# Ledger of designs, part 72: VHH binders against EKC/KEOPS complex subunit cgi121 (cgi121)

Target 1, 174 residues: EKC/KEOPS complex subunit cgi121 (cgi121), of Schizosaccharomyces pombe (q9p7j3)
Amino acid sequence: MILPLFPETQVHVFVYENVSNCAAIHEQLISQNPIYDYAFLDAATILYKKQVYSAIIRALEDRRDEQMKTKTIHSEVILSLSPKTEISSAFRQFSMTKKSKNIVVVKIDSKLTEEEEFERLDKLVEGNRVEFSDEELQKLIDFKVLKKNYKLDPSTLENPLASILSSIALRGYS
Key: E = the ipSAE of ESMFold2; O = the ipSAE of OpenDDE; V2 = 0.75 times the mean of E and O plus 0.25 times the DockQ between their complexes.

## First folded at step 9 (VHH)

Design z103 (from z1 with S56R T58D Y104G; framework vhh_7yz9_2; at its last look DockQ between E and O 0.06; V2 from the best seeds 0.00; counts 0 for: pae E 14.9 > 2, placed apart)
Fold by OpenDDE, look of step 11:
Structure z103 (fold): chain B 174 residues (1-174), chain A 120 residues (1-120)
Amino acid sequence: as target 1 above (174 residues)
Amino acid sequence: QWQLVESGGGLVQAGGSLRLSCTASGFTFSSYAMGWYRQTAGNEREWVALITKSGRTDYADSVKGRFTISRDNAKNTVYLQMNSLKPEDTAVYYCTARSYSKYGPTEDYWGQGTPVTVSS
């Protein structure tokens, strides 16, 4: 897909459930295997498509403005999900772990179609692809984790999207 | 050969101030975004502050309002003024220079680091 504000940047997002090899993927990420050049997110921390898009946009803005805090655009996406500026915290909160079962995978600057990218990624992920939709994300979310990550309270939990997006967009502006 | 040399670290009491300097050589300083990161033993390196080529600054939440990053292109030097220092600011501070393409960072240069110890 193409984001309106970044027409030259192709982005793909995939959702996998019941992934059996997250530990193996995690080891490849630690070793910085270039084949795994994606942002691997724990689906338990993602509630909305717009949450993911917002983080992607923030990361792309950081890149555009030459203000990236992390080494890669994909790591910047992970950081951008966080309402806080600590990189380690962001990764602990949102990145796929060895214990993850469901994941959201983001690819920035893809040269492939969505289907082609999926075929490539499907060789790396042992799980079931599901639709990238709010409906599917809602089945995978851990609200306890979500509330913790974004410090949601009863008032904001009624409509957490606004709070989440604000946290992402306004990080560092408080 | 490119080089980043940090200085200004040392021991300081809580509430005190330090000013770190990082002098660059071997590359076009004005074409790079500059930044400071810090690292404690056993932990990942965390970003502290950055300053773009145009002079736009950004800070980690933990240091915002206390630290100030600045650059002097004529001297090929980036500074970190650290005020109201806290024990949790104790770390090795690293200077970094980053160049960008449309796809992101192309070159990352790092200094050897300068230790900062804040005592209670």
Scores: ipSAE 0.875, ipTM 0.941, lowest interface PAE 0.5, mean pLDDT 95
Fold by ESMFold2-Fast, scan of step 9:
Structure z103 (fold): chain B 174 residues (1-174), chain A 120 residues (1-120)
Amino acid sequence: as target 1 above (174 residues)
Amino acid sequence: QWQLVESGGGLVQAGGSLRLSCTASGFTFSSYAMGWYRQTAGNEREWVALITKSGRTDYADSVKGRFTISRDNAKNTVYLQMNSLKPEDTAVYYCTARSYSKYGPTEDYWGQGTPVTVSS
């Protein structure tokens, strides 16, 4: 994907279901293994493609402005999904855990094509790749988790897109 | 040598206001994001507010709408205006300076802390 405001930035997003090795991946992330330099998100927290792209754009804006709050652009994407500005809360709410079963993986600044990143990720992730689409994401979302993470009431839960995007754009004011 | 000196804390009644100040010396203030943390007895230090080099502000959910962070680069000072204070805001408040390094953002400097007590 090419972002109009960041045309030189290469962005790839992958979705995996039925992942069996999340505990092993999590250990590699804790040890800061550079091979795992991706944003690994729990798919239970992601409802829309626009939700992921909004977080990516916010993270890229923070990097452009030298205002990143985390060590890498990928961890900044995870933070940017949160309506809060607290790093630990954002990671607890959105990042993959040892118990995750379905994940969304974001790569920014790849020197590889999407197909080449897929080949690399297939070595790291033991699961089934599905299309990055609203239809596939809606099969993996946990609405209880979504409601808690974005503080949605029943009226907003019926059409949460605008509320979610506003939360990401305003961060800390939703 | 570097210093962050907090002032403006004290005793106030619920619903009152306080303005905390933190004056920096010994480093280039305008090159740093500035923030406030607080610590209550028996609890971990929690982040309260942040203001970036460009002036963007962020707040913890517990204080948004009540607290305002601002900075004055000419005076090397960051401020926290605290309105509608609640007993649960009782804490020691610390200011911090955050820089961006090639390894990411780091909290480089911390103040000594200033106590705030809000009476019910």
Scores: ipSAE 0.000, ipTM 0.114, lowest interface PAE 17.0, mean pLDDT 83
Fold by ESMFold2, look of step 11:
Structure z103 (fold): chain B 174 residues (1-174), chain A 120 residues (1-120)
Amino acid sequence: as target 1 above (174 residues)
Amino acid sequence: QWQLVESGGGLVQAGGSLRLSCTASGFTFSSYAMGWYRQTAGNEREWVALITKSGRTDYADSVKGRFTISRDNAKNTVYLQMNSLKPEDTAVYYCTARSYSKYGPTEDYWGQGTPVTVSS
């Protein structure tokens, strides 16, 4: 899909559950294999579609405005999910690890249609693709992780979306 | 040719302290985040601590409050002060220089490691 403010930028987001090969994917990522040119996120940290889109938009805005803090747009998406500016914490909290079970995969600057990109990705990920939807994401979230990552308390848990989106939008202004 | 050389490892009793040093050469030290990993035989390397080029720090949960990472850019050296050591801290400790790309963080340079043994 194409975001209105970024008409030249094609973005795809995929969700996989019950992924059996996260360790193998992680090894390919650290070896910088260009076939694995995606942002791999731990789905336990993602509750809403808007959470992911907001991070993508923030990363693209920072690229446009020459304010990126990391070297690539995919790493910037990972940072943008975090309410804090600390890069290492953002990666530790939101990136897929060797022990992740469910993942959200983001491709920015894709030259392919969604189904073409999926065909490539499906060769890399040993898991079950599910719809990128709030319903499916809510089945995969770990609320303890979400509360820790965004410092949610009982008052913010009644409307966690607004609190989370505010954290993403205001990162760096606090 | 780049180099990272660790020192300061050794044998220490539980509850004791050690200070590890890692001196860099052959690259622009101040442009890198610096970190420490550790590894026991037959296991994967475990991240321990990171210090960014601006001096912000982060730690694995298992060492928070006991370990302190610091850096001296004038000496091209990163340090790991290890206090209240436990037998589970026994490992070979590796210094690393980290950068970030669209594939996530990468450890561009690694030292050869310095062994630390904590006896009960």
Scores: ipSAE 0.000, ipTM 0.151, lowest interface PAE 14.9, mean pLDDT 85
OpenDDE, second read of step 10: ipSAE 0.862; ipTM 0.936
ESMFold2 (binder alone), look of step 11: mean pLDDT 84; pTM 0.841

Design z104 (from z1 with A33R S101D Y104S; framework vhh_7yz9_2; at its last look DockQ between E and O 0.01; V2 from the best seeds 0.00; counts 0 for: pae E 16.0 > 2, placed apart)
Fold by ESMFold2-Fast, scan of step 9:
Structure z104 (fold): chain B 174 residues (1-174), chain A 120 residues (1-120)
Amino acid sequence: as target 1 above (174 residues)
Amino acid sequence: QWQLVESGGGLVQAGGSLRLSCTASGFTFSSYRMGWYRQTAGNEREWVALITKSGSTTYADSVKGRFTISRDNAKNTVYLQMNSLKPEDTAVYYCTARSYDKYSPTEDYWGQGTPVTVSS
């Protein structure tokens, strides 16, 4: 897809449900294997497409402005989902874990075509691919996790989009 | 070979001040974004402050208003002025340099770290 504010930047987002090899993927991420250079998110933490896009935009802004706090653009996407500036807590909150079952995978600045990323990622992830859509994401979200990560009260939880996007956009500002 | 040499760490009482310095050699300092990270035993390195090539600064929420990062390109040195120090600021502080190229991955250089201990 093409982001209006970053039209030169190629972005691909993939969603997998019922993933059986999250522990194996997690080990590759810890070892920093370059073939796993993607943002691997726990789908339990993602409610809307706009939530993912907001984090991507924030990460791209930080890269443009020389303000990235993490090593790669993909790790910066993970950090950008968090309302806090602490790297370790953001990764604990949003990254896939050995126990994850559904994941959202983001690729930025691919050297490959979208079809080639498809083929490559399908070899790494043992699960069922579904469309990146609000409808599919809402089947995979854990509202208790969402509430905890964004500090939502019960009234905000009924319509959380604006609060989530504000948390992403305003993190690190006074 | 590149080198980052930190200095200025030590023991200080809560409410006190310290100024850390990091002098770079072996690369074009003015072309690099500079920064400070800190690490406590058993934890990952956490970002503290960054300064871009143009001098724009950003700070972690925990140090905002108390710490100031600055650079002197003529001396190839980046500084961290730490005021109103708290016991929770106790950590090993690391200087870092990062090159930005729009089409290339970022590359981090790291110093060996300088310990800061803030007593209660």
Scores: ipSAE 0.251, ipTM 0.681, lowest interface PAE 4.4, mean pLDDT 87
Fold by OpenDDE, second read of step 10:
Parts: structure tokens; sequence; C-alpha cells
Structure z104 (fold): chain B 174 residues (1-174), chain A 120 residues (1-120)
């Protein structure tokens, strides 16, 4: 897919449920295996497509402005999900862990079609792909984790999306 | 060969101030985004402050309002003015340079670090 704000950057997002090899994937990420050049997110922390898109856009803006805080665009996406500026906190909050079961995978700067990218990624992830939609994400979300990550309260829970997007957009401005 | 040399670290009491300097050589300083990161033993390196080629600055929340990053291209030096220091600011501070050249992969350079200790 192409984001309107960044027409030269192709982005793909995939959702996997019942992933059995998150621990193995995590090890590859730690070793910085270039084959695993994706942002691997814990689906339990993602409620909306717009949440992911907002983080991607924020990361791309940071890159454009030469203000990336992390080493890679994909790590910057993870950071961009967080209302906090600390990298370690962001990864702890949103990154796939060894214990994750459902994941959202983001690829930025892809030169492949969605199907081609899927074929590549499918070799790495042992799980079943589901649609990248709010409906599917809502089935995977852990609201306790979501509330904690974005400090949602009863007033903001009426419109979680607005609060989440504000947190992402205003990170570093509060 | 590229080189980043930090200086200015040391022991300071809480509430005190330090000014770190990082002098670059071996590359075109003005073409790089400069920054400061810090790391404590057993933890990941965290970004503190960044300054772009154009002079745009950004700060981690933990240091915003207390730290100021600046650069002097004529001296190939980036500075970190640290005021109102807290014990939690204790860390080894690393200077970094990043190239965003669109025709080449992103390249990062790092200094050896300068230790900052803030006592209670």
Amino acid sequence: as target 1 above (174 residues)
Amino acid sequence: QWQLVESGGGLVQAGGSLRLSCTASGFTFSSYRMGWYRQTAGNEREWVALITKSGSTTYADSVKGRFTISRDNAKNTVYLQMNSLKPEDTAVYYCTARSYDKYSPTEDYWGQGTPVTVSS
C-alpha cells in the first residue's frame, strides 16, 4: 500500500494469529538478522489500523526530518507507537516478545507486491494470517495492556482512538 | 578516519550543571545529524538529545527543559548543556553522528563516551 503523505514509500502490514515461533523470531531480531527486517508488534497492544498507520507516518516523518531516535525505520515505528520517548519503554510496551501469540508485522520501503512480501514473511512466521482490519485487531487486543500503554481512563475510553492518536502525535510535546 | 571525542563528564552534585562537548574529525561534520545518548550498566542505550544539520533540536522527555543541545560547525563540535542534574542522569554519555544521505545507507558514528555521575 501507499500512504498519501509518502507516495514514494510502499508499506505492507500483516496480522498473524496463533504464532508458534515468536521466540525464534525474537532471537533473530536480537541477532539483527537482515532477513527479519520488519517491525514485529505484539497484536495485544494494537486496537486500530489508524494506530499502526499513525505510528508509521510518525516514523516516516522522523526519517524525513532526520530526527530518528532509533537505528532503523522499523524500530522507529515501534517507538512511534508509544506516548513515551524512551526506546526501551516503547519496545517493552509494543514490540513482539517471546511470549507473544498474535503479531502485527510492518514492512516499510518494500519493493515487492503485498503478495510477494507475504510469501517471504510466511517463511518466517509460523501462524495464520488474518485480515488487517479493526475487526480482527479488536479480537486480539488486550485492553488492560492498551489502557496501561496509553494511560486511558474512563473519560478517554469513550473514544480510545482519539486518545491513542493524540498520544502518538504529541509524543515529546507534553 | 572518523572520530568523535567526548569530554566534560565527571562528578557533580544534584542540582548542579555540566557541559559536555564532542569534537568530530575525519568526516564532514556539517552534513551529519548530531546527538547524545546515554547508557547505564545493564541497560540499553537511550537517546537524550538530537540536533539536525539545520539546527532543529529534539529532547527526551526526561531531560526536556534541563538539557540543551547545540552545535558549532566551525569547530566541528556538538555540546550538551546539562542543568538541574539529577541522580537518574548518571550514565555514560555518548556522542553520535548520523548521515541521512539518500544515496547511501544510514551511517552512524559513535564516540567512546564520557561518564557523568550525579550524587545525591
Scores: ipSAE 0.850, ipTM 0.925, lowest interface PAE 0.6, mean pLDDT 94
Fold by ESMFold2, look of step 11:
Structure z104 (fold): chain B 174 residues (1-174), chain A 120 residues (1-120)
Amino acid sequence: as target 1 above (174 residues)
Amino acid sequence: QWQLVESGGGLVQAGGSLRLSCTASGFTFSSYRMGWYRQTAGNEREWVALITKSGSTTYADSVKGRFTISRDNAKNTVYLQMNSLKPEDTAVYYCTARSYDKYSPTEDYWGQGTPVTVSS
């Protein structure tokens, strides 16, 4: 997919449930294996497609403006999900861990079609692919984690989208 | 046209075992993720087990350690070995095939189901 603000940047987003090899993937990410150059997010932290797209857009804006805080565009997506600017906290809160069960995977600057990128990713992830949709994401979310990560109270949990998007957009301006 | 046909269901005493089979036709079985779901009266279908095309397996917590999913690509068949069965395992068991590519429908393939009843 192509975002309107970044017409030359192809982005793919995949969702996997019931992933059995997150520990193995995590070891490859620590080792910085270039085959694993994706953003691997814990799906327990993602409720909306717009949440992911907003983080991607923020990361791409920071790259365009030479304001990136992390070494890769994919690590910048992980930082951009966080309401805070602290890199270690963002990774702890949003990145896939060895204990994750469901993941959202983002590829930025893809030279491949969605189907071709999926074929590569499917060799790396042992799980069940599901549609990237709000309907599927809400089945995988952990609302306790969402509340903690974005400091939501009960009144905002009924429709938290605006609060979450504001947190992503306003990071670093307070 | 595609087809998934389950077999091996029946009545069994608590603590007993059953082996379910699901034979596929009309698609390239070895390229699909296979799985089992179950449904009790009045409830939504519940995921039970999944096996990827590479052979990795995943189980629902309620069956882990008791059920084993496996596949035989030469016979286009996926199996569910169910051991230490409990009355709460009573359900209709459905075989499913899941895939994505640009020429496949986005929906999963489902069998017609095979009933399993576990009595005390």
Scores: ipSAE 0.000, ipTM 0.155, lowest interface PAE 16.0, mean pLDDT 84
ESMFold2 (binder alone), look of step 11: mean pLDDT 85; pTM 0.857
OpenDDE, look of step 11: ipSAE 0.125; ipTM 0.617

Design z105 (from z1 with K53R T58E Y104K P105S; framework vhh_7yz9_2)
Fold by OpenDDE, second read of step 10:
Structure z105 (fold): chain B 174 residues (1-174), chain A 120 residues (1-120)
Amino acid sequence: as target 1 above (174 residues)
Amino acid sequence: QWQLVESGGGLVQAGGSLRLSCTASGFTFSSYAMGWYRQTAGNEREWVALITRSGSTEYADSVKGRFTISRDNAKNTVYLQMNSLKPEDTAVYYCTARSYSKYKSTEDYWGQGTPVTVSS
């Protein structure tokens, strides 16, 4: 996938359900294994494709402008999902945990096709890949978590996209 | 009819090297990801290395830095260069070919295996 604003950067996003080895993946991330150079997100925190895209775009913009707050573009994606400026908070809010079952995996600067990237991830993730779509994401979302992460109220829960995107865009400006 | 034939296994001393080969026939080699697994008696097959269609590689932690997987599409062959071998690397090594669809693997092929024994 190519983003219009960043035509030189190839991005892939994958969704996995019923992942059995999140704990193992998490350990590899802690050890900073380069094979696991992805952003691993808890799918329970993701409701829209645009939410993910907005975070990716913000991360890429930060990189372009040399204003990344984290060490890697993938960690910046995780940070960019959060309305909070604290990195640790962002990771607690959105990153995959050992207890996660469903995950969203983001790859930035991929040199592979989507299919080839899937081949690599197949060895890392033990789960079922599903389509990256709002329809599939809504099956995996935890609204309690979503409300907490973005401080949504009952009036915004029916259509929280605008609130989510605003939170992402205005991080650090509240 | 598809076929994977492994070769290159044998006895080697600890610290030594071996190069395994796997030759494929009966399917479009370039359309498959290739990999090596190993298995000891009584245990499940363990993933060792993978090479994608485009040549991207992945390794198990236990062999990273010591093993190198490569492929030659013109010869329909995948290789596993094994350096700094350890007794714990002793196993039957299997070649596999895997085809992937958008959301799942679609086809798997396996060879007969080649035995590798690393003595102390």
Scores: ipSAE 0.097, ipTM 0.550, lowest interface PAE 2.2, mean pLDDT 91
Fold by ESMFold2-Fast, scan of step 9:
Structure z105 (fold): chain B 174 residues (1-174), chain A 120 residues (1-120)
Amino acid sequence: as target 1 above (174 residues)
Amino acid sequence: QWQLVESGGGLVQAGGSLRLSCTASGFTFSSYAMGWYRQTAGNEREWVALITRSGSTEYADSVKGRFTISRDNAKNTVYLQMNSLKPEDTAVYYCTARSYSKYKSTEDYWGQGTPVTVSS
């Protein structure tokens, strides 16, 4: 994928359903294993492709401006999904947990092709890979989780895209 | 105050073996994943090996099959057994400690490094 504001940045996004080894992956993430240097998101928190792209763009802007709050660009993507600049809260809200079942995986600045990343991730993740599309994401979302994370009321929840994107783009500046 | 103290480096001939040790103090060792990185003059630090809190291990492709990382929680020590050493393994080797809290921040725990020289 090409990002208009960051055309030189390589971005790959993968979606896995029915993942059976989330506890093992989580252990590798908290150990900061370089092989697991990806943003591992709980798919229950992601409704749209644009939601993921907005967080990626925000993280890249923070890196460009030397304002990253976390150790890696991938952890900065996780933080950037949150409407608030509170690292622990953002990770609790959006990062995969030992009990996650469906995940979204983001890779930035890959030295590998998309196909090579697919082969690598398919060995790390014990689940079924599905297309990164709004249709597939809408099958995996938990609307109760989404509502809580973005503080959506019932009227906003009927058309939440604009509210979610504004929360991501404007965090820390409202 | 936390401290990581490396030992076991030195000069060895190609094909030889060395065992590096890193002893931790000032934090709960068993709560941390432990790793080894190496650095040559003028180059960035590169990752070598990792061992998780549960004892799962992972290695860089360049050392896989030759190096073994292990830990002894009773001694607060992590080890790197280096076999079949090559001149390309010549570097300063650094011990590092990682926790979930540090994953969410920019702080890392690092030792001062121990030099390893592999002669041809």
Scores: ipSAE 0.186, ipTM 0.632, lowest interface PAE 6.2, mean pLDDT 86

Design z106 (from z1 with S101E Y104R T106L; framework vhh_7yz9_2)
Fold by ESMFold2-Fast, scan of step 9:
Structure z106 (fold): chain B 174 residues (1-174), chain A 120 residues (1-120)
Amino acid sequence: as target 1 above (174 residues)
Amino acid sequence: QWQLVESGGGLVQAGGSLRLSCTASGFTFSSYAMGWYRQTAGNEREWVALITKSGSTTYADSVKGRFTISRDNAKNTVYLQMNSLKPEDTAVYYCTARSYEKYRPLEDYWGQGTPVTVSS
């Protein structure tokens, strides 16, 4: 995928359901294993493709402007999903955990071809890959988690897209 | 406060073996993943091997089957056993310690490096 504001940046987003090895993946992530240099998100926190793309765009803007607050572009994507600039809060809210069952994986600036990236990730993640689509994401979301992460009231929860995107865009100001 | 001290490098003939050691102080060794990187002149540091807190090991394709990473928490030491050495393994080898705190990656601790030269 090509982003209009970042046409030279290659972005891949993968969705896996029924992942059985999240504890093993988490151990590799906290060890900062170079093989696992991706943004591993809990799918319970992601409702829309636009939510993920908005976070990616914000992270790329921060990298362009030399204003990243985290060590890697992938960590910056995780931070960018949060309405606050607090790194620990963002990771608690959006990162895959040992208990996660469904995950969204983001890769930016891969050194591999798209085909090689698919093959590589399928070997790391023991689960079923599904289409990155609003329909598939809607099956995996936890609305209680979404409400808590974006501080949505019951009326906003019926159509939360604009509120979520505004939270991502206004991160640190609300 | 913290330090990583590498030892065991040197000159070795192709097909030979070396064991590198890295002893840590000034932090809780058992809470960190430990790794080895190497660097040749004009190139960026290349990852070689990693061992997690639980003892899970991962290797770069170029060394898989020839190198073994291990750790001894009682001695605060990580090891790299290098077998079937090739001239292309010639590099300065660096020990690193990695951890997460409060859901964020911490900056790596790095040693000063130990040179390994493999002659043909």
Scores: ipSAE 0.582, ipTM 0.845, lowest interface PAE 1.8, mean pLDDT 89
Fold by OpenDDE, second read of step 10:
Structure z106 (fold): chain B 174 residues (1-174), chain A 120 residues (1-120)
Amino acid sequence: as target 1 above (174 residues)
Amino acid sequence: QWQLVESGGGLVQAGGSLRLSCTASGFTFSSYAMGWYRQTAGNEREWVALITKSGSTTYADSVKGRFTISRDNAKNTVYLQMNSLKPEDTAVYYCTARSYEKYRPLEDYWGQGTPVTVSS
């Protein structure tokens, strides 16, 4: 996938449900295994494709502008999902945990086709790949967590996408 | 030979001010973005402020309006002016230099840190 704003950067996004080895993946991330150079998100926190795209774009903009707060572009994606500026908070809010069952995996700067990248990732993730779509994401979302992460109220729940995107875009400007 | 040396930390009362300095040596200072991070025992290191090569700044929400990051390329030094300090600002503050290269992992360099303690 190519983003219009960043034509030189290839991005792939995958969704897995019923993942049995999140704990093992988490350990590899803690050890900073380069084979696991992805952004691993808890699918329970993701409602829209545009939410993920927005975070990716924000991270890429930060990199472009030499304003990354985290160590890697993938960690910056995780941070970019959050309305908060604290890295630890963002990771607690959106990053895959040992207890996660469904995940969204983002790869930035891929040199492989989507299928090739899938083949690589499939060796790391023990779960079922599903389509990266709003429909599939809506099946995996935890609305309680979503509401908490973005401080959604009855008024903003009428159009949660707008609220989420605003939160992402305006982080640090409130 | 590559070094970042922080200074200016210490004990200060709530509402007080401190100015941290970080002096770089062994590399081309002007070619790096500079930043301040802070860390408390048992917690992850959190970013506080960042200044790009061109001088653009960004701040964590917790310090916005109170802290100011600046740089002096002639002195190879980055500063953090901390005003209206709060007890929650207590931490070891680290200076970092970051080089941005396309399609490469970022390479960060860190100093030894300078402790800041804000008493209530």
Scores: ipSAE 0.664, ipTM 0.866, lowest interface PAE 0.7, mean pLDDT 94

Design z107 (from z1 with S56Y T58D Y104K; framework vhh_7yz9_2)
Fold by OpenDDE, second read of step 10:
Structure z107 (fold): chain B 174 residues (1-174), chain A 120 residues (1-120)
Amino acid sequence: as target 1 above (174 residues)
Amino acid sequence: QWQLVESGGGLVQAGGSLRLSCTASGFTFSSYAMGWYRQTAGNEREWVALITKSGYTDYADSVKGRFTISRDNAKNTVYLQMNSLKPEDTAVYYCTARSYSKYKPTEDYWGQGTPVTVSS
């Protein structure tokens, strides 16, 4: 997938449900295993494709402008999902945990086709791949978590996209 | 009808080298990712190396820098060059062909394996 604003950067996004080895993946991430060079997100925190895309775009913009707050582009994606500036908070809010069941995996700067990237991920993730779509994401979302992460109220929860995107865009601007 | 036949295993001293081969037949070789696994008695089969259809390679951490996977589509063969072998590399090595489908389970094929013994 190519983003219009960043045509030189290929991005892949995968969604997995019923993942049985999140704990193992988490350990590899802690050890900074380069094979696991992805952004692993808890699917319970993701409601829209645009939410993910917005975070990716912001991360790429930060990289372009040499203003990344984290060490890697993938960690910057995770940070970019959060309305908070604290990296630790962002990771607690959105990153995959040992207890996660469903995950969204983002790859930035891929040199592989989507299927080839899937081949690689299949060695790492023990779960079922589903379509990256709003329809599938809404099946996996935890609205309690969503409300907490973006401080949504009942009125905004009916159409939370604008609030989510605003939170992402305005991170660090109070 | 499909078949994977491994060869090249044997006894080697620590620090030595071996080159494993796996020849495929009965399916479209170029359409599959190829890989090597290894297994010791009583343990689960562990992934060693993978090469995609386009030639992208990946390795387990335990073999990075020592093992090299490659493929020759004209010969329907995948290779595993093993250098700087260690006793802990001792195992039966299995060749696998993996077919991937979007949003579908993978389909795996396995050979009979070739034994590798690394003496100290």
Scores: ipSAE 0.006, ipTM 0.225, lowest interface PAE 12.0, mean pLDDT 90
Fold by ESMFold2-Fast, scan of step 9:
Structure z107 (fold): chain B 174 residues (1-174), chain A 120 residues (1-120)
Amino acid sequence: as target 1 above (174 residues)
Amino acid sequence: QWQLVESGGGLVQAGGSLRLSCTASGFTFSSYAMGWYRQTAGNEREWVALITKSGYTDYADSVKGRFTISRDNAKNTVYLQMNSLKPEDTAVYYCTARSYSKYKPTEDYWGQGTPVTVSS
């Protein structure tokens, strides 16, 4: 995908359900294996495509402005999903864990085509790939996690999109 | 209708080098990832090397630093340069082509194999 403000930046987003090797992937992330240079998110935290894109745009803006708070653009995407700029909290809230079942994977600045990234990731992730769509994401979300992460009240849970996007866009700029 | 034709195998002494070639026909070579597998008698096929359509390469741990995969799209040919050969590299080497599959990437085409024997 091409983003309006970053037309030269290659972005790919993948969704996997019923992943059986999250513990193995997590170990590779801890060991900083460069093959795993992606943002691995717990799908329980993601409700909309726009939520992921808003976090990507924020991360790219922070990189452009030399204001990244993490070491990689992929880590910055994870941070950017959080309503507050607290690195440890953001990772606890949004990163995949050994116990994750469904994941969203983001790749920025890929030298590979989308098809080639699919081939690579399908070898790393033991799960079923599904379409990156609001419909598929809504099957994987945990509303208790979403409510806690974005501090949603019961009235906003019926249509949380605007609240989530506002939380992502307004972090650090109010 | 499709073909993968391997060449360049043979007998070589330990520490020597061989260059395997595989020429493809009957499909759009530039749209496929190309690879090499090897098989010893009585064992399953082992993946050796991969080159994607953009030129990204990957290797099995046993051959990293010794083997180099490359491609020439104008000639519809993939190569495997094998250096510092060991007796353990003795096998029949198979050229492969694969296209992207949305749910389960698999090898679409296989060559007939070319034998490589590394002595003592």
Scores: ipSAE 0.000, ipTM 0.191, lowest interface PAE 13.1, mean pLDDT 83

